# VH-VL binders against q9yh85r1066to1250, part 23

Target 1, 185 residues: q9yh85r1066to1250
Amino acid sequence: ASCIVSGYGHYLTFDGFSFDFQSSCALVLCTTIHGACERSDTFPTFTVTVTAKNEDRDTSLACVVKQVEVEVFNYYIVIHRAYKYTVMINNERLYLPLKLGQGKVNIFAFGFHIVVETDFGLKVVYDWKTFLSVTIPRSFQNLTYGLCGRYNGNPDDDLVAAGGTPRFGVTDFVQSWAKRDTFCR
Key: E = the ipSAE of ESMFold2; O = the ipSAE of OpenDDE; V2 = 0.75 times the mean of E and O plus 0.25 times the DockQ between their complexes.

## First folded at step 10 (VH-VL; framework fv_navenibart)

Design v2 (at its last look DockQ between E and O 0.62; V2 from the best seeds 0.00; counts 0 for: pae E 4.6 > 2)
Fold by ESMFold2, look of step 10:
Structure v2 (fold): chain C 185 residues (1-185), chain A 121 residues (1-121), chain B 107 residues (1-107)
Amino acid sequence: as target 1 above (185 residues)
Amino acid sequence: QVQLVQSGAEVKKPGSSVKVSCKASGYTFSSYFMSWVRQAPGQGLEWIGGIIPEFGYANYNAKFQGRVTITVDKSTTTAYMELSSLRSEDTAVYFCARESGRSYSYGMDVWGQGTTVTVSS
Amino acid sequence: DIQMTQSPSSLSASVGDRVTITCKASQSIDSYVAWYQQKPGKAPKFLIYAASSLQSGVPDRFSGSGSGTDFTLTISSLQPEDFATYFCQQSYDSPYTFGQGTKLEIK
């Protein structure tokens, strides 16, 4: 299953639910970590976070994917559009291609895209501009949360907020998955 | 055997559309980026756009944005390029080409045979 | 868009000659350059990737070099089958762009 973020804040969930939202906050796109201290021995844990940039002053609203973060196997991977063909791994900037943990995580270019893939089937594809996709294997059905939804074959239940409750509107849903700080309110 | 086989030559009138097909075989279709490149008579190569087959996400040269649509059919492993509002300057040979994925070669390693599109007044 | 400028546009040479073709990018593109050979009526053939890496099955008389903005394709001892048009291509950013080509002809 694949979840897609594209230009102008367009989102397509694993179950095919489509919505639009523009935010400058870092947003949790897909996570297997739900709750403050939850861990599971039955599946790998990961989180994918996306940050967009808006041009707020002109008559046209431009939205790019500025940064993609992947947390997996205790690697904290940061991909930023300003630093093409490099990534931050645990606060160190490294050049592509990369093989981490003897192949647990592979990071490489694919055409003009960057790809992060793991040995358990997580695949993140980013074009350094406006396109981001997250692909997960079938074994993660009912195990994911975030803007990409629940991956259970039902697009109508994809609007689960970070607190685990259903939401009736896209705005509240998206903002519940925002990583807020002093610059993002 | 890795192959890209394109549809046959087309003669079109200005203002019409053309849709060129590219049938892929001998490899995992979703593992390679598919590009479209054209070459006008006696001229160089021009990238039109490309597509990530797994997701159907297309990226276009801005020169063609609004006139070109690139799609795939994963069940038939076929890519399509449709160019609308044809002009005489669109007369060219149109190639599909796969871009190497897993080898990190950063180039188009297999090309279709080319499809000649002629736009006549 | 990144412009790729080749030199020379045309070149006459004999079998056995050493031939050098250059390509200049309008901005730094690291080593994201490919080289292609094209014969009349045929699709391009992939020769060199990453500025200097030889594609599988390409004769070792072909070589590439360069980084940043300036790139070179060299044929160390020209063979009859090498008379063709050669293109460089940047794969650094979309849209992909090609040099205008260098036609290598029999003297």
Scores: ipSAE 0.267, ipTM 0.700, lowest interface PAE 4.6, mean pLDDT 83
Fold by OpenDDE, look of step 10:
Order: structure tokens, then sequence, then C-alpha cells
Structure v2 (fold): chain C 185 residues (1-185), chain A 121 residues (1-121), chain B 107 residues (1-107)
């Protein structure tokens, strides 16, 4: 299933729950549930994080994806919109295409999109503008949470905060997945 | 062999729509970005849009936004370009062309033979 | 949109000549430029990407150079089969844009 982030702060979870939110904070889209994936050698852990930025347009406020982070296989992958066709791998900037870990991670440009794919089926697609998609295989059902939801076929329980606590509002839900720092409180 | 085979010539009235097909063979269809490019008589090349076949994500030239739809049928390895609200200025040869992002070369390395679309009253 | 200004629009040359076609981008596009050759009634043919990637089957007399905003396609020694129209294309940003073309004619 695919989770979609699009312009103007539109989110679509794996289970089809749609909500809108604008934040400049780094937000966890999806991450493997601790204690679930770690118990199996067949399910690697990963985290996908997105940082958006609000910008004024002629007639509307648009939300652009500024940065995408992917943590997988001890690789910290940073994709920034200002550096097209490049990525940061563990704080080293490299040009596309890239194969990491002998093919465990494959990063390449596909048209106007950058694609990060793993050998276990994680796919991140980003256009360096307003579109971001995260795709994970069905085998990860009930093994992930974040803004992309629980991926269990039930969109009604997608508002789950870190730690598995249900939230009742979108604002509280999104804020619970924000990485706090000096500029994001 | 790798090839892109497009549908035949079209003659259309203004205001109508045209749908051109591009059948891909000889390679992994989903591994190449498929673009549509047109060329008016005696003119240069103009990119219309493209699509990632694997995901169905399409990008469009804003010039055609709202009038063009690019799709794929993975089961038949065929890409489609539909252009609506045709006008005389849309008279051109339309090409499909593949591009790979998995290599260090970024270019449209295989082209269809072209489809002539004539828009006239 | 990124404009690709190609020059010259037309060029007359003789077999054996060194030919240079230039393309200037309206903004920096790093090295994301492709060159194509097109003959009448045919689809464009991919020649080279940037400065180092010749398409299979393309003669060594073709070469590309440049980065940032200024790019050049060079034919070191023009052959009879090289008379055609040439296009540059940027693949840095959407939409893809092409140069206006350079028609290379026999003198």
Amino acid sequence: as target 1 above (185 residues)
Amino acid sequence: QVQLVQSGAEVKKPGSSVKVSCKASGYTFSSYFMSWVRQAPGQGLEWIGGIIPEFGYANYNAKFQGRVTITVDKSTTTAYMELSSLRSEDTAVYFCARESGRSYSYGMDVWGQGTTVTVSS
Amino acid sequence: DIQMTQSPSSLSASVGDRVTITCKASQSIDSYVAWYQQKPGKAPKFLIYAASSLQSGVPDRFSGSGSGTDFTLTISSLQPEDFATYFCQQSYDSPYTFGQGTKLEIK
C-alpha cells in the first residue's frame, strides 16, 4: 500500500484515511513498531520522515516538501529539495544513481522523481516539490505506525501516536509525530 | 529488440479528443520513464508529459495541464496519451520515448515512430 | 520553465569540418543535458548525455561538454551522414525543454 503526501498539506494513509495539516516540523510518516519487526529477521526496521515548508503563492498557501529522510539498514538517507539528483548518505553527499549495501538500497532518479527502494519492498518516491509517496509491502501490515497510519485495513484507527496511543484529533495526532527541536516545539 | 510502436495517424475536428498509444516491447516496461513529445510541422520538440509506469505517477507540462492525460497499461506494456479540446495548434507528430533513471545517462534513448495528429475543421 | 537557447539555428559546413553547437540554459542545470540528432521524417536519435555518455552506436566524433548553463556538442570531423537537425534538452527540471534546434546543412 502507498501513503501519499501532496501539496497544501494533504495526507493519505495506507488505509485510505485522508487529512490535511501544515507544519514545518519534521514529521514521522511511517516507522516500524518497536518490538514487532525486531523479532523477525525478515522484517527490517525503517523510518521515513518528512519536513514540509509553507510558502505563499499568488492565490494560495502551498505546502512543499522540503526534505525527506529515510533510515534503513543503518543508512541515514537525506533528500533535500535544494539538491536535486543528490542525496546525503550518512552525512556524505552523493550523486545518483546509487546502490547501497550491495543492492539492499537502490536510489535513482525516475523522470522528475527520486526513488529509494529496498530489497524488502520499501519504496519512497519524491519529486523535490510537493509530492511524496511511501509504499510498503503487505507483509508490513500491523508492523508500522506514524502519520501514514497503522496499515491494517482500517482507516478508523489510523490516528495513533507514538507508543500506540489513539488520538482523537488530527492536530494532536500530527503533533505527536513531530520531531521536536529548537525550531519545532 | 527494444522498440516502441505507436498507433496510426489521426485526423480530428477542433474540440474533439485524440488518444495515441505506444506499445513497448523488448525491455522491462516499468523500469523506464515514458515521455510524450510532440513536434509541429517544421518546428522543434515540445515535451507534453511523462509517466512512471510502475506507479502510474504522471507529470505534465503546465501548458497542457487540464487537457492531457497520460496513462499506462502494464499488462500490455502500453502507454497512452490523450489530448482533449483539440485545436489547430495541436497539429503535430506525437512521439513516445523512454528514459531510464537507473543509469548514469539521462536521455530518451528509444523513440516511437511518431503519430501524426491533424486537427482541422 | 528552463529555457534552452540553442545556437546557431542553422549551420553550413563541409565534410571533414569541425562543428560546434551550443546550448545555454536560463539557469544552472548542472550537467543534465542530452543531445539528439533528427533527420527528416524520423524520430530524434539520442546521441549523448552530458560530457561522458555516448549512446551505443554513436561515433566517437561526437562529444559533449559543459556544465551549469553553457553546453556544447562537437562533431570533430563531419561526415556525410551527420547532416541533420540537432537538439539539446535539459532533464534537470519539469518540464523537459528543448533547444530550438540547429539545422546542419551541407555547404
Scores: ipSAE 0.775, ipTM 0.893, lowest interface PAE 0.8, mean pLDDT 93
ESMFold2 (binder alone), look of step 10: mean pLDDT 92; pTM 0.944

Design v3 (at its last look DockQ between E and O 0.68; V2 from the best seeds 0.00; counts 0 for: pae E 5.5 > 2)
Fold by ESMFold2, look of step 10:
Structure v3 (fold): chain C 185 residues (1-185), chain A 121 residues (1-121), chain B 107 residues (1-107)
Amino acid sequence: as target 1 above (185 residues)
Amino acid sequence: QVQLVQSGAEVKKPGSSVKVSCKASGGTFSSYFMSWVRQAPGQGLEWIGGIYPSFGYANYNAKFQGRVTITVDKSTTTAYMELSSLRSEDTAVYFCARESGKSYSYGMDVWGQGTTVTVSS
Amino acid sequence: DIQMTQSPSSLSASVGDRVTITCKASQSIDSYVAWYQQKPGKAPKFLIYAASSLQSGVPDRFSGSGSGTDFTLTISSLQPEDFATYFCQQSYDSPYTFGQGTKLEIK
């Protein structure tokens, strides 16, 4: 399944629910559920976060995807549109292509996109402008939260706030998935 | 080897539409970036748009935005380009071409044979 | 859009000659340049990627160089089968754009 962010703040969840929202905060698109208790390292966890920015202030407001963050395994990956064809990996800027952990994570240019893919099937595609897609395998059904929803085949329950509580309205839902820091309140 | 085979030549009237197919064989279709490029008689190459088949989201040259639709059918490994509101200026050979992300090349390494589209009254 | 300006538009050369074709981008595109050969009635053939990397199966007499805005394709010893039109293409940003072509005639 794929979750899509496109220009003017358009979102399409894994289950086909669509909504519009414009925010300059970093927003959690998809994160894995906490609470699996096992001694094995067989359950991968990840988080994908997007930051958008309005390109101008008139009635034709344009919204670009400014930054994409992917946390997976021991890697913290930051992709920023101002630094095309590079990524930050654990606070070090590196040039593409990258093969991390002997193929656990591959990051490369393809067409005019950047692609992040993992050995368990997470795939993130970003065009450095307005298009972002997150694809996860079927094995993550019911195992994710975020703006991309629950991935349970039911678009009507996709508005679940951070911490697992239902929320009413798109504004409350989106704000609950905002990563708050010194630049976003 | 990777091969791209396109549909046959077409003759169209102004104002109609044309849909050209491009069937891929060999390699992993979902890992391609599929482009459409045209060449008017005696002229150079012009990129129309492209699509990443795994997502189905197409990117268009603004010159063609609103008249062109690029789609894929993953089950048949086929890309399509439909151009509407045809004009005589759209007379050209239309190529499909792919990039493979697995090769780390930054260019169109496999091309279809081309489809001639003639627009005349 | 990034404009690719190719020169010369045409040239004639003899078998064995060294031939150089240039391509200038309207902005820096690092090394995101490809070169193609096209013979009449055929699809383009991929020669060079990343400005200087030779595609598999392309003869060693072909080479590419450059970065930033200025790029060249060189044929070190021209052969009869090298008669064709040559195009550069940037893959740095959408839309992809091509140079206008260089027609190479062998005398």
Scores: ipSAE 0.183, ipTM 0.693, lowest interface PAE 5.5, mean pLDDT 82
Fold by OpenDDE, look of step 10:
Structure v3 (fold): chain C 185 residues (1-185), chain A 121 residues (1-121), chain B 107 residues (1-107)
Amino acid sequence: as target 1 above (185 residues)
Amino acid sequence: QVQLVQSGAEVKKPGSSVKVSCKASGGTFSSYFMSWVRQAPGQGLEWIGGIYPSFGYANYNAKFQGRVTITVDKSTTTAYMELSSLRSEDTAVYFCARESGKSYSYGMDVWGQGTTVTVSS
Amino acid sequence: DIQMTQSPSSLSASVGDRVTITCKASQSIDSYVAWYQQKPGKAPKFLIYAASSLQSGVPDRFSGSGSGTDFTLTISSLQPEDFATYFCQQSYDSPYTFGQGTKLEIK
């Protein structure tokens, strides 16, 4: 299933729950549930994080994806809007295309998007603008949470905060997945 | 073995619309970026737009000012290009072509045979 | 839009000749250039990406070079089947744009 982030802060979870939210904080879109995947040798752990910003263009206010982060196989991958066709791998700037871990991670650009894909089926697509998608295989059902929801076929339980507690409002839900730092407190 | 097969030639009146199809066979469909490119008689190549079949997101050349709609039917592995408000200048051969960024292959490696669209009063 | 200026527009050459076609981008596009060969009545054929990605089935007499704004397609020893029109294309930014083409004719 695919989780979609689009302009103006539109989100669509794996299970089809849609909500709107604008934040300049780094937000966890999807991460493996602690203790669930770590106990299995068959499921790798990963985290996808998005950072957006508001831009005024002409007469419209748009939410632009500024940065995408992917943590997988001990690789810290950073895709920044300002550095098109390049990525940071563990704090090193590299040009596309890239194969990491003997093909475990494949990073390339075609059309107008960058794609990060893994050998177990994680796929991140980003256009360096307003479109971001995260795709995970069905085998990860009930093994992930974040802004993309639980991926269990039920959109009604997608508002789950970090730690697994249900939330009742979108604002509280999104804020619970915000990474706190100097710019986001 | 992978091939793109396009629909037949079209003759249209100015102001009408045309929809060209591109059927992919012999390989994966959703893993590529499908572009539409046209070529007027004796002229060069012009990119019209493209789509990612995997998630249905399309990009367009702004030159066409919203006259173009690109879609896909994943069940039939077919891409479509619809051009409206046709003008005589739209007379051209229209190609579909797939692209992948894998294996350092940043180009359109498979092309359809082309569809001739003639716009005349 | 990124302009791709291809030169020459046409040239005549003989079998065995070394042929060079140039493409200049209006701005830096790193190495995001592809070259195509097109014969009359046929669709373009993908030849090579950048400087090293020669497509399967393409003879090694074809080679690409360049980065930034200046790119070159070279045919080291022209063969009879190489007479065609050649196009460069940038895939750095939307919209994709092509050079105007180079028609390679037999002298």
Scores: ipSAE 0.242, ipTM 0.743, lowest interface PAE 1.8, mean pLDDT 90
ESMFold2 (binder alone), look of step 10: mean pLDDT 90; pTM 0.933

Design v4 (at its last look DockQ between E and O 0.54; V2 from the best seeds 0.00; counts 0 for: pae E 3.5 > 2)
Fold by ESMFold2, look of step 10:
Structure v4 (fold): chain C 185 residues (1-185), chain A 121 residues (1-121), chain B 107 residues (1-107)
Amino acid sequence: as target 1 above (185 residues)
Amino acid sequence: QVQLVQSGAEVKKPGSSVKVSCKASGGTFSSYFMSWVRQAPGQGLEWIGGIIPSFGYANYNAKFQGRVTITVDKSTTTAYMELSSLRSEDTAVYFCARESGRSYSWGMDVWGQGTTVTVSS
Amino acid sequence: DIQMTQSPSSLSASVGDRVTITCKASQSIDSYVAWYQQKPGKAPKFLIYAASSLQSGVPDRFSGSGSGTDFTLTISSLQPEDFATYFCQQSYDSPYTFGQGTKLEIK
């Protein structure tokens, strides 16, 4: 299953629900860490976060994916469009390609894209511009939260806010998955 | 040896569509980044778009967006490019090309023979 | 889009001559430049990748150099088979873009 972010702030969840939203906050696309959910030694934990930039505040213009963050195993991976063909790994900038943890995480160029793959089947593809996809294997059904939804075959419950309570509107849903910081209050 | 073999020449009327095929042999098709590039008579090269066969993801030059569809059939190791709403300006040789590797953006190291598409009234 | 500007657009030379072809990008593209040779009626042939790396099977009279915005292709001693059109291409960003080409003709 794939979750897609595309130009003009378009989102398509794992279960096929689509919505539009433009925000400059860092947004959690997909995470296995939510609320009181127990961690499992059987399933790796990860979080994928996207940060977009709305050029000229004109909603008719393309929304750029500025930064993608992948937290997995003991790695904090930051992919920023200003530093093409490099990534930050635990605060150190490194050139592609990278094989981390004896193949637990592979990061490489594929044409003009960057790809992050893990040994458990997480795959993140980013074109350094407007396209981002997150692909996870079926074994993560019912284990994920975020803007990409629950991955349970039911698009009607994809709008689960942080904290597990369903939200009625897209705006409230997206804002609940925003990471608050000094620039996003 | 990796080889790309394209479908034959086409003559089309304005407003119609054309679908060009590109069959890959040798090597691992799912590891390619497949591009389509055209060359109008007496002109340079123009990238139309490309596709990652292993993910089914296609990216398009905005000039062609809305008129072009790039697809793959992994079972036949074949890529396709369909261009609709043809104009006389679309008269060109259309090439498929691949970029191989998982480490760097190298450019297109293997090219098909080209498919001549002529759009005329 | 990143514009690639080649110079010259054409040139005449003799067998044995040394020639250079330049390509300028509209922004820094590090070393993400490829060079191609194209003969009439044929597909482009891949010569150089990563600005300066010679593709396997390409004669060593071909070389590439440059980084950032300015790139060159050099043929150290022209052979009869080298008369063709040459293109640079940036592989840094979508859409891939090519220089307008340099036609190398026999004088």
Scores: ipSAE 0.392, ipTM 0.760, lowest interface PAE 3.5, mean pLDDT 84
Fold by OpenDDE, look of step 10:
Structure v4 (fold): chain C 185 residues (1-185), chain A 121 residues (1-121), chain B 107 residues (1-107)
Amino acid sequence: as target 1 above (185 residues)
Amino acid sequence: QVQLVQSGAEVKKPGSSVKVSCKASGGTFSSYFMSWVRQAPGQGLEWIGGIIPSFGYANYNAKFQGRVTITVDKSTTTAYMELSSLRSEDTAVYFCARESGRSYSWGMDVWGQGTTVTVSS
Amino acid sequence: DIQMTQSPSSLSASVGDRVTITCKASQSIDSYVAWYQQKPGKAPKFLIYAASSLQSGVPDRFSGSGSGTDFTLTISSLQPEDFATYFCQQSYDSPYTFGQGTKLEIK
């Protein structure tokens, strides 16, 4: 299933729940549930994070994706919109296309999109503007949470915060997945 | 070998719509960026838009925004370009073209044979 | 939109000649330029990306150079089958844009 971030802060979860939210904070879209994947030798852990911003100069209210982060296989992958056709891998800037870990991670760009693929089926697509897609295989059902939801076929329980606590509002839900730092509190 | 085969020539009235198809065979379909490019008689090339078949997400040239729709049918490995509100200046040969970024090169490496669309009263 | 200004619009040359076609981008596009060859009644043929990536089946007399805003396609020794129209294209940003084309004719 795919989780979509687009337009004016539009979100669509794996299970089809849609909501709108604008934040300049780094937000966890999808991460493996602690203890669920770690106990299994079959499934790797990963985290996809997005940072967006509003465009100010052209009076556009579009939510622009500024940065995408993918953590997988001990790789910290950073995709920034200001550096097209390049990525940061563990704090090193590299040009595309790239194969990491003997093909465990493939990163390439085409048609205005960058794609991050893993050998277990994680796929991240980003157009360096307003479109971001995260796709995970069905085998990860009930093994992930974040803004993209629980991926269990039930959109009604997608508003789950870190730690598995249900939230009752979109604002509280989104804020619960924000990475807090000096710039995001 | 990978091949793109387009639908036949079209003759249309102003104000009508045209839908051109592009059938991919001999290779993968979903992992490429499928572009539509047109060429008016004796003129250069103009990019209309493109789509990633695996996602169904299309990008459009703003010049055609609102008049063009690009879609795919993954089951038949066919891409479509529909252009509405046709004008005489839309008379051109329309090409579909495939692009991949998996190599260290970027370009449209496979093209359809072209579809002539004539708009006349 | 990124404008690709191609020159010359037309060029007459003889077999064996060295031919150079230039494309200038309205802004820096790094190396994201592709060159195409088109013959009458046919679809464009992808020749080369940037400065190094010749497509399979393309003779090595074709070469590309340049980065930033200025790009060049060179045919080191023109052959009879090379007379055609050539286009540059940027793939750095949407929308894709092409040069106006260079018609290479036999002198």
Scores: ipSAE 0.755, ipTM 0.891, lowest interface PAE 0.8, mean pLDDT 92
ESMFold2 (binder alone), look of step 10: mean pLDDT 90; pTM 0.930

Design v5 (at its last look DockQ between E and O 0.56; V2 from the best seeds 0.00; counts 0 for: pae O 3.4 > 2)
Fold by ESMFold2, look of step 10:
Structure v5 (fold): chain C 185 residues (1-185), chain A 121 residues (1-121), chain B 107 residues (1-107)
Amino acid sequence: as target 1 above (185 residues)
Amino acid sequence: QVQLVQSGAEVKKPGSSVKVSCKASGGTFSSYFMSWVRQAPGQGLEWIGGIIPEFGYANYNAKFQGRVTITVDKSTTTAYMELSSLRSEDTAVYFCARESGRSYSYGMDVWGQGTTVTVSS
Amino acid sequence: DIQMTQSPSSLSASVGDRVTITCKASQSIDSYVAWYQQKPGKAPKFLIYAASSLQSGVPDRFSGSGSGTDFTLTISSLQPEDFATYFCQQTYDSPYTFGQGTKLEIK
């Protein structure tokens, strides 16, 4: 299944629910880590965080994906659009391509995209601009949280807040997954 | 060693659609970035869009969005470009080209032979 | 979209001449430029990548240079088989864009 972020703050969850929201905050898109109770030796843990930015002063409805963060295994990967064709890994900037942990994480360019791929099937594709895709295998059904929803075949229950409480509105849902900053608007 | 072989020339009427194929041989098809580029008679090159076969999604030049569909068939290592609602100005040679994501060469280093599409009443 | 502007649009030269073709990007694209040669009725041939790196099998008389916005393709001693149209392409961002081409003809 794939979860998509596209221009104008458009989101499509793993289960096909669509919503729009514009924010400059870092937002948890997909995570297997939901409180201390959500751990398992059966599957790897990861978190994908997206940060968007309104495009210049010309159009308030236009958004770009400024930064993508992938936390997986012991790697903290930061992909920032200002530093195309490089990534920060554990605070060290490296040029593509990269093979980490002898193939546990592969990071490479395809045309004008960057791809992060893990040996368990997590795939993150980002065009350095407006398009971001997160793909996970079926084995992660019912194991994910965040803006991409629960991956349980039901788009109607995708709006689960960070504390595990269902939310009725998109705004409350998105804000519950935001990493707050006084400058994120 | 990598080769791209395209389907043959097409003559189409305005308002119809055309689907051009591009068969890849050699190398690892999933590692390509497959692009479609066209060239109208006496004119320059224009990028239509591209696709990463492994991940199965396409990127389009906004000029063609809504009229073009780019797909792949990984089992036959073939890329396709379908252009709908054809007009006379779509008359061009259509090329497929690949960019290898793991060789650190930034550019379309392998091209198909081109497919001439003629749109006339 | 990043505009790529080539100059000149056409050029007449003799065998043995040194030829320079320029390409200017509408914004900085670092060194993400490719150069292609195209003969009539044929697909483009890949010559130069990363502004200055020569593709394998391309004669050493071809060279590229530049970074930022200004790029050049140079043919140090023109041969009969070099009469063709040359294109630059930025490989920095989507959509990929090409220069309008420079037709190199025998004088």
Scores: ipSAE 0.300, ipTM 0.673, lowest interface PAE 3.3, mean pLDDT 83
Fold by OpenDDE, look of step 10:
Structure v5 (fold): chain C 185 residues (1-185), chain A 121 residues (1-121), chain B 107 residues (1-107)
Amino acid sequence: as target 1 above (185 residues)
Amino acid sequence: QVQLVQSGAEVKKPGSSVKVSCKASGGTFSSYFMSWVRQAPGQGLEWIGGIIPEFGYANYNAKFQGRVTITVDKSTTTAYMELSSLRSEDTAVYFCARESGRSYSYGMDVWGQGTTVTVSS
Amino acid sequence: DIQMTQSPSSLSASVGDRVTITCKASQSIDSYVAWYQQKPGKAPKFLIYAASSLQSGVPDRFSGSGSGTDFTLTISSLQPEDFATYFCQQTYDSPYTFGQGTKLEIK
């Protein structure tokens, strides 16, 4: 299933739950549930994070995806809008295409998009502007949470905050997945 | 060999809508970004938008935002571009073109033959 | 939007001539430029990306160069079949804008 983030602050979870939210904070879209995936070598752990920014020049309503982060197989992958067709791998700037870990991670350009693929089926597509998608295999059902939801076929339980606590409000839900820093309070 | 075959010429009234099709054959469909580009008579090229067939999500030139809809039918490997609220300025040849972005080649390497859309009262 | 200013708009040349077409971007686009050839009544043909990626079937007399904001398409020795209109395109950011085109005519 695929989780979609648009440049207008629109989110579509794996299970089809839609919500709108604008934040400049780094937000966890999808991460494996601690203790669930770690129990099996079949299910690697990963985290996908997105950071958006409002750009008034295009439209006052546009929220551009500024940065995408993918953590997988001890690789910290950073895709930044300002550095198109390149990535940072563990703080090193590299050019596409890239194969990491003997093919465990494959990063390449897909037309005007960048694609990050893993050998277990994680796929991240980003257009360096307004489109971001995260796709994971069905085998990860009930093994992930974040803004993309639980991926269990039930959109009604997608509002699960960090730590596994259900949330009732979108704002509280999204904020719970925000990485706090000096720019994200 | 990969081919893109577009629908036939269209003559439309101002304010109406036109939907142009682009059928891909001879290769994979979902592995390419499909773009739509138009060219007014005697003018240059203008990028309208594009779509990744696998996701069905389209990106648009803001100039056309609200008037253009790009879709795909994966079962028939066909992309569509619908333009509404047509104006005389929309008179142009409309092209579909694929973009793979692979092998350090970031350009549209296969084009449809073009569809002439004429908007006149 | 990124503007691609292509020059000249038209030029006349003879077979065997060295021809140079230039595109200037309104901002740095690194090397993300594509060049196309278009003949009357036909769809554009993809020629080359950036400085080194000639497409299949494109003669090696075509070459691209440049980075940042200034880009050049060069035909080292013009052939009869090369008379056409040429376009540059930036593939750096949406919308992926084209140059105005350069019509290459026979002198």
Scores: ipSAE 0.054, ipTM 0.656, lowest interface PAE 3.4, mean pLDDT 89
ESMFold2 (binder alone), look of step 10: mean pLDDT 92; pTM 0.948

